# VH-VL binders against UPF0128 protein PH1314: the designs that were tried, part 44

Target 1, 225 residues: UPF0128 protein PH1314, of Pyrococcus horikoshii (o59052)
Amino acid sequence: MIKMLEGYYIIENPGVVPAERRFRMKDLKAWGYDLHLGTIEGERAYFISKTGERHEGETYIFKGKEYHVSRTQKEIPENARLLARIIIERGNPYLEVWLEEEDVKFPLTKEDPRIILKRIWEKEKLNQLLKHVRAVGLTTDFYKDNVFTQGIPLPYEEYPPKVRRVLREVKDIHRDLTGFGRFVFQYFGEVDKMHNYRLYWTLPTLHLFDIDIANEVDKVLGMLD
Short names: E, the ipSAE of ESMFold2; O, the ipSAE of ESMFold2 at other seeds; V2, 0.75 times the mean of E and O plus 0.25 times the DockQ between their complexes.

## First folded at step 23 (VH-VL; framework fv_lutikizumab)

Design s3 (from r1 with heavy chain Q99E; at its last look DockQ between E and O 0.76; V2 from the best seeds 0.00; counts 0 for: pae O 7.7 > 2)
Fold by ESMFold2 at other seeds, look of step 23:
Structure s3 (fold): chain C 225 residues (1-225), chain A 122 residues (1-122), chain B 107 residues (1-107)
Amino acid sequence: as target 1 above (225 residues)
Amino acid sequence: EVQLVESGGGVVQPGRSLRLSCSASGFTFSDYWMSWVRQAPGKGLEWVAYISSRGSTIYYPDSVKGRFTISRDNSKNTLFLQMDSLRPEDTGVYFCAKERGYSEGSEYFDLWGQGTPVTVSS
Amino acid sequence: DIQMTQSPSSLSASVGDRVTITCRASQSISNYLTWYQQTPGKAPKLLIYAASSLQSGVPSRFSGSGSGTDYTFTISSLQPEDIATYYCQQYYDWPYTFGQGTKLQIT
């Protein structure tokens, strides 16, 4: 017999985690990179460097190849798209980033998404994401335990308005921003003006590289504090 | 058919107590959060108590906290407000109000009673 | 506590006029705002919820708009039966608070 799922409130959007996603210059900057147009071994290319590390007109050697910076981009070129995907290789996740100009792809980087996410979250002061992340792969899991009472979970009908607002924000994030998500929630009541709750939140990792989505998730994670 | 009817108001001296009742009909009372709202003569509106469907969550503003007690009897479709240590500034008409629903975005009240007057004066 | 400030406190207008009442919150309330109409001796009547959503049975001459801290209530063509006091109320956070009211009179 399957046990009854007691005291849980589950918000799930059954969408599909997209294989790749378009990003903006503000996202790339939040990841800690500048975008350049120039040459690699004399061939026209787009490439990145750490913010402020390379300048227009500079020629340098990186990993045995000669790079020349013709122009540091202020925006993603109008005829191009900044794209990224999460891939798993030998059990390890990687963020693969490229610029697509018409039908030509320019690889920009392939890095551990956990390193880049930590950089973003520290720079942007997204402390809820930093504190509550538990796992990063194709999806990212958050767990928050703010239970100090010995009571049992309340039914949804007893959730106060502010708690119901958190649940609405989660539904909106799944519907409007990520397309997919699973949020598992328990509420134990308010004691001494402190909400007692537990949550588990699974979101697509790729969407957390969009700084506006990351900000919204962080805000919602902290709403009951 | 859907109605809220307040009762129990009156004229009392400062420091005394009153108990207000609100009788609900025409809807499933136990599904809804309920509130008391007051209005001083010639003045605006003030929420004074808010209670969840089962009574496990209760809110009061500082102006009445410790003096007023909201409660409900779902078997009798009745909401109560016990008002102790009454002050002249508690004078006003007291309304019972029903929340639209318990989902997010429904935290406003769409059904009001006609109110019961309370006067606190010596 | 979130303070709600209405302007003006009173207002006179002629039948057919466009009437606008404003409500400013002391912090952002994310469109968790209602507008009520109250005629003397009667209970408040809900007109607008969620800043701009019209309650069922309310005439279409009533509307609401705004965001953040600044909200407006509009009567597009004033009617004699619209003589009342109008209140905004935030339901973003407890205690839910009302504006001080705007008394609308017809000249």
Scores: ipSAE 0.024, ipTM 0.601, lowest interface PAE 7.7, mean pLDDT 89
Fold by ESMFold2, look of step 23:
Structure s3 (fold): chain C 225 residues (1-225), chain A 122 residues (1-122), chain B 107 residues (1-107)
Amino acid sequence: as target 1 above (225 residues)
Amino acid sequence: EVQLVESGGGVVQPGRSLRLSCSASGFTFSDYWMSWVRQAPGKGLEWVAYISSRGSTIYYPDSVKGRFTISRDNSKNTLFLQMDSLRPEDTGVYFCAKERGYSEGSEYFDLWGQGTPVTVSS
Amino acid sequence: DIQMTQSPSSLSASVGDRVTITCRASQSISNYLTWYQQTPGKAPKLLIYAASSLQSGVPSRFSGSGSGTDYTFTISSLQPEDIATYYCQQYYDWPYTFGQGTKLQIT
């Protein structure tokens, strides 16, 4: 959906923000974790540790329980799904992560999503996401103000091809990757070889834990720089 | 009748000037970016100017920058190319062209004039 | 500037033949690629845009494919009226640039 209102260009996909999402081993690794199969208090379980912290054959105590690592997984097991959701408790967001093997759920972690997102974005050098994030909840808001002139916002008919390309990329992200999003854009022109623009971008927080989506959003945020 | 018609070409000596015109009909001229493209005798095509719908953005290649000026009069549905300090290598047929539109992915040109010949020689 | 290398420079074929022309960009152009047809003394005519999308009114025997730096234009069954010079052109970044052209003739 595209709307033009009072010098704004708005790209909305009004889809549903999903309650939970499936992830890959590469995402879990980007979050900074290893996945293990073993036992917790003698009962078969999947669990995580920080990358490199625990090894096959190791037994350790964590929060009063005994863990034994039988195998460190290289991939998500074929009969399982890595799942996560964002929940809000007392005004604070949490990322809950679990492995579902057939009908059995194995809780893996419950963490502040802002801590994990910052870790991902720093490790992957996603500087646009780091610089421009403003709020993290069920959705994440970005705000970028790259206006250096006191000009009047231009209508879309005056947008240069490179700006039009950015808007197409945003529409593609909403359609192909996130299913939901709201992008609010103003363009003031090119002055001294610099594009002058302002944007707000609202995306599902859960999708930003997919490292390929995070990379694409960061790339698009920086395309006019 | 949707068309573009160029005029103003001719034979001139090096260092002189020409002004080309392109008359548009059958569409809302002020909605579209416009361009000039030239073709030297027996050679390929070269973009020489590109102007936004209301004239706020203009592009030139280095080969003509500082010598050529694109402009438009939306009230008269007319595109112009002022060519100054003409050189023999500017010889060719000059076409005007209309961008398909301002929607995303529409940066290609779907309507062309028949061209006006320009010869620069002593 | 993005250089467009077109091959072959000329091509002779018979009516009914399948004709293939290639175009290579000096960098990725993300399918921002047009194919034009030009007969002598006339303006270029747009055939294909976005690498593979057929312009309205253009016969379905014309097609385009490719991605990244490598693009292909095909006439599935050559007709007498297809005798022309064919140009690829990128519209990824200014200045927009054309290939050198492929002159197509009938044997």
Scores: ipSAE 0.253, ipTM 0.681, lowest interface PAE 5.2, mean pLDDT 90
ESMFold2 (binder alone), look of step 23: mean pLDDT 89; pTM 0.892

Design s4 (from r1 with light chain A50E; at its last look DockQ between E and O 0.80; V2 from the best seeds 0.00; counts 0 for: pae O 3.9 > 2)
Fold by ESMFold2, look of step 23:
Structure s4 (fold): chain C 225 residues (1-225), chain A 122 residues (1-122), chain B 107 residues (1-107)
Amino acid sequence: as target 1 above (225 residues)
Amino acid sequence: EVQLVESGGGVVQPGRSLRLSCSASGFTFSDYWMSWVRQAPGKGLEWVAYISSRGSTIYYPDSVKGRFTISRDNSKNTLFLQMDSLRPEDTGVYFCAKQRGYSEGSEYFDLWGQGTPVTVSS
Amino acid sequence: DIQMTQSPSSLSASVGDRVTITCRASQSISNYLTWYQQTPGKAPKLLIYEASSLQSGVPSRFSGSGSGTDYTFTISSLQPEDIATYYCQQYYDWPYTFGQGTKLQIT
């Protein structure tokens, strides 16, 4: 849906923020983890470690339990799914990640999503996400204020072509990648070859753990620079 | 008949001014973004001015910025190009062009006038 | 500014031939590209918009394709009335820019 209020251009897709999502090995690697098959206290399990920290054949103690690495996985097993969800506990968000092999769930981690997102964005050099993130919960808010004039915002019909391209890219991201989103935009014109604009963008946090989606959002946030 | 008709071209000396007009008919002129595009003799096309449907947004490429002024009178269905400080390199045929202009991605030119010749020489 | 490089500068072909003209942008233009036809002494005429969409009333022998920086215009079976200069133009961003043109001639 597109709504235009006085001085604003609003792009929203009123879909549902996903409760949980399937991810690829590519995403887990971007989060900074290796996936292992082995044992925990002698019982067959899948578990993670930081990339490169543990190796096949290694036995180690972690938080009072004995882990043995039988194999470091190169891909998510064919009969399994890598799943994650965002949980809010006492006002704090957590990324809960597990591997589901048929009907059996293997918990992998429960961490502050802000820590993992920062790690991803630094590693992948997604500087717009790093600079403009303001809040992380079930949704993540971005705010960018690049206004240096005291003018009033322009209506959409006065937007230069590239500004309209940004709005098109946002619509495409909501439609094709996130299903839900709210983008609130004001454009004040180009002064001294600098676009003057303000934006607020709310997206499902869970989708930002997909590195392809994160990359597209970062690109769009920087399009007018 | 849907058309654009340019007028006001001619032969002028360098440093002088010239004002072009473009008369629109057969469509609701005030709904559309308009541009001027020129073509030097034997050369390709160069976009030289843009004006939004209400005249609130205007753009010039660096080659003419500060010398050319685009304007429109929606009550008379007329587009104008005021050309000041003319140079020999401004010589060419000047077309007015209608952008399709109703939505994002529709900024291409779907109607052109026949052009008016401008010659700048001593 | 986005530079548009058109190739070839001129082209000779026979009636019935398949004709191909290419256009390269100096950066990605996301299919915001038109093809125009201009006969001598006449105004340009829109043939293709959005890289591949055929303008109403334009014969189906004209087509466009491509993405990113590389775009192609094709006449599937050349007709005598197709003799003209053809221009690509990007409308992704200001300033709008045109290729230098391709003059099409019949052998």
Scores: ipSAE 0.471, ipTM 0.787, lowest interface PAE 3.2, mean pLDDT 91
Fold by ESMFold2 at other seeds, look of step 23:
Structure s4 (fold): chain C 225 residues (1-225), chain A 122 residues (1-122), chain B 107 residues (1-107)
Amino acid sequence: as target 1 above (225 residues)
Amino acid sequence: EVQLVESGGGVVQPGRSLRLSCSASGFTFSDYWMSWVRQAPGKGLEWVAYISSRGSTIYYPDSVKGRFTISRDNSKNTLFLQMDSLRPEDTGVYFCAKQRGYSEGSEYFDLWGQGTPVTVSS
Amino acid sequence: DIQMTQSPSSLSASVGDRVTITCRASQSISNYLTWYQQTPGKAPKLLIYEASSLQSGVPSRFSGSGSGTDYTFTISSLQPEDIATYYCQQYYDWPYTFGQGTKLQIT
């Protein structure tokens, strides 16, 4: 949905923020983990470790329990799904990650999403996300103020082509990648080859754990620079 | 009878000024972005000025910035190009062009005038 | 500025031949590309927009394709009236820039 208010251009895809989402091995590796099949206290389980920290055939003690690595997975097993959700406990957000194999859930980790997102964004050099993130919860808010010359906001009819292309990219991200989003934009014109604009962008936090979506958002945030 | 008609070209000495006009008919002029494009003798095409429907967004390439001024009078359906401090390299045919629209993806130019010649020589 | 490199600079072909002209941008232009025909002594005429979309009233023997930085323009069966110079032009961002042109002649 596109709305034009006094001096603002708003791109929304309203709806319900997804409660949980499926992810790929590519995403888990970007988060900094290996996935193992083995045993915990002799019982068959899936579990994670930091990339490269544990190897096939290794037995180790972690938090008072004995782990044995039978096989380090190269892909998510065909009969399983890697799932995650954001939960709020005592006012703090957590990324809860598990593997679901034939309706059996194997918890993998529960960690502050801000720590994992920062790790991803630093590793993948997603500098716009790093610089402009404001808040992380069920949704993640970005704020970018690129105003160097204050003026009267322009209407869409006066936007240069490059600005219109950014707005189309945002619309496409909401439609094709995230399903939900709110983008609030003001454009003040181009002075000395610099675009003067301000934006707020709210996206579902879970989708930012998909490395391909995170990369696309980072690209769009920098498109007018 | 949708057309653009340029006028005001001529022969001038370096350092002098010219003002080009482009009269529009057969469409709602104030709805469209407009531009000037030039073509040196035997050479290719070069955009030299661009103006939004209301005149709030204006673009020039570095080659003419500070010397050329694009403007429009929407009440008279007329586009202008004021060319100051003319140089021999400004010699060419100057075309007026209309943008198809301002919706995303429609920013190509679909109507051109026949051009007005400008010669800058001593 | 986005540079547009067009090839060949000239070519000769016979009536009925398939003609192909290429255009390369110095950066991705996301299909924001037009092809213009300019006959001697006349203004440019729009043939193709958005890389591959045919302008109304343009014969179907003209077509365009490509993506990213690489684009092609094709005349499927050359006609005598197609003698012209052909230009690609990006409208991704300003200033708009043109290829240097391809002069097409009939042999």
Scores: ipSAE 0.356, ipTM 0.720, lowest interface PAE 3.9, mean pLDDT 90
ESMFold2 (binder alone), look of step 23: mean pLDDT 90; pTM 0.901

Design s5 (from r1 with heavy chain Q99M; at its last look DockQ between E and O 0.49; V2 from the best seeds 0.00; counts 0 for: pae E 6.3 > 2)
Fold by ESMFold2, look of step 23:
Structure s5 (fold): chain C 225 residues (1-225), chain A 122 residues (1-122), chain B 107 residues (1-107)
Amino acid sequence: as target 1 above (225 residues)
Amino acid sequence: EVQLVESGGGVVQPGRSLRLSCSASGFTFSDYWMSWVRQAPGKGLEWVAYISSRGSTIYYPDSVKGRFTISRDNSKNTLFLQMDSLRPEDTGVYFCAKMRGYSEGSEYFDLWGQGTPVTVSS
Amino acid sequence: DIQMTQSPSSLSASVGDRVTITCRASQSISNYLTWYQQTPGKAPKLLIYAASSLQSGVPSRFSGSGSGTDYTFTISSLQPEDIATYYCQQYYDWPYTFGQGTKLQIT
């Protein structure tokens, strides 16, 4: 949905945000983990470790339990799904991750999403996300203020094509990738070949753990630079 | 009556200049981006200039950049194209076109003039 | 720049025929596409915008469809007054480029 207010251009998609989301092995690797099949206290389980920390055939003690690595997975097993959700407990966000093999759930981790997102964004060099993030919870807020002059925001009919193109990318991201989002934009014109604009962008945090979506958002945040 | 009417075309020698005008009526001219689009004999459509509603933003393709100047006078509902250093490849019919352009997804031409012919010939 | 390629370059059909013209973009343009009609010696006229939306006053025999890179313009039952050249134009990304045109004649 696209709305215009006095001095603002707003792109909202009120679509349904899934409570949980399926992820790929490349996402898990970007989060900094290996996936293993083996045993925990002799019982068959899937579990994770930090990338490179544990090897096939290794037996180790972690938090008072014995782990044995039978196989380090190169791909998510055919009969399984890697799933995650964002939950809020006492005002604090957590990324909860598990593997579901048929009807059996194997909890993998529950961690502060801010730590994992920073790791992803640093490793992938997503500098716009790093610089402009302001809050992380069930949604993540970005704020970018690139206004160097005084003036009144221009109406849409004065937006140059490149600015209009950015707004199209935002609409496409909300529609095709995230299902939900709110983008609030002001454009003040081009001065000294620099676009003067301000934006506030709210996106579902869970989707930012998909590395392809994170890359697209980072690209769009930098398109007017 | 909503319309665009071009004038100022003619036959000129290479290196000469022409000034085209486009008179607008029946709509609020100052609300819209305007464009000049040309068509060589037997050929397709080619944009040659765009100008924003208030004249603050202007675009040209490389083929005419530095030679053509688009301008507008919103008080007189008139669009202009100054064409300098004309070349034989500039020969064609020149159309004035109005962009819808007032919201996302409206960056297309919804009104065209009838065109003014320009011939650049030795 | 996004290149627009129309097919065919020309075609002939009889009154009452279904006519189909295609337009291919060099990248996805997300339905940001127009179709114009240009009668010989006249200005272009907008027929269709947003790939499939009819401009006000355009007869319902004209339609558009497609997505991504591939778009189709259709005249469901050709009429004598439809003799023209038809152009597509993308308005997804600057510069807003035209196809080369399709000349339609009646046999």
Scores: ipSAE 0.152, ipTM 0.655, lowest interface PAE 6.3, mean pLDDT 90
Fold by ESMFold2 at other seeds, look of step 23:
Structure s5 (fold): chain C 225 residues (1-225), chain A 122 residues (1-122), chain B 107 residues (1-107)
Amino acid sequence: as target 1 above (225 residues)
Amino acid sequence: EVQLVESGGGVVQPGRSLRLSCSASGFTFSDYWMSWVRQAPGKGLEWVAYISSRGSTIYYPDSVKGRFTISRDNSKNTLFLQMDSLRPEDTGVYFCAKMRGYSEGSEYFDLWGQGTPVTVSS
Amino acid sequence: DIQMTQSPSSLSASVGDRVTITCRASQSISNYLTWYQQTPGKAPKLLIYAASSLQSGVPSRFSGSGSGTDYTFTISSLQPEDIATYYCQQYYDWPYTFGQGTKLQIT
């Protein structure tokens, strides 16, 4: 859906924010974790550790419980799904991650999503995401203000082709990758070879844990630089 | 009748100036991006200027930047090209062209004028 | 900039022949491609947009096809009035570049 109001250009897919999402081993490894099968206090379980921190055959104590690593997984087991959701507790967001094997759930972590996202974005050098993130909850908000001149936003019929290309990329991300999104844009023109614009972009936080989606969003945020 | 009609071409010496006009009729001129496209004798098409519907966005290639100025008068349905410091390589037929639209999938020329010849020769 | 390369640069054919001209883009242009006809001494005329859509009033012997980087323009049965130079232009990304042209002559 495209809507213009008082010098704004709005691209919105107004669906609901997904409650939970399935992820691949590729994503878990991008987050910086290994997946292990073993025991916790002698009972069969799946659990994670930081990449390279724990090895097959190792026994260790973590938060008062004994862990034994029987096998470090190379793939998500074919009878299992890696799942995550965002929950809000006392106004704070948490990323809750678990493995579901034949309707048995194995909790893997519950952590502040901002910590994990920052780790991913630093490792992958996603500098636009790092610089412009403003809030992280069920959705993540980005704000970029690149306006250096006094003026009134241009109407969309005045947008140059490159700006229209950015709007196309945003629409494609909402449609093909995230299913939900809200992009609010103002364009003030090009002055001294610099595009003058302001944008607000709201995306589902869960989708930003997919490294391919995160990279695409970072690329689009920088297209007018 | 939907039409674009160029005028103002001629023979001039290098270093001189020339002003081209393009008169539009049969459509709402102020709704559309406009362009000047030139064609040297026996050669292909080369864009030389684009201007947005209200004139706030303007493009030139490096070959004419600083020498050519595109403008429009929407109240008179007229597009202009001011050509200063003309060179022999600016010789060609200059066409006025209307872009179909400014939305996705519409940014192509669906209407062209007949062209006006410009010869720059000493 | 997206480079548009036409093949052949010139072509001779007889009335009634099937004529094929190709246009190759330096990157994928997602069918954002036009074909123009320019009769000698006259203005360009839009024939085909969106790679395969025929402009209103254009004879059905003209057609376009292709995808990605490779596009084809076809005249199914060449007529005497089809003597022209044919140009492709991409409108996928700025600047919207033209091919160098294909000059069609009748034997």
Scores: ipSAE 0.251, ipTM 0.684, lowest interface PAE 5.2, mean pLDDT 91
ESMFold2 (binder alone), look of step 23: mean pLDDT 92; pTM 0.918

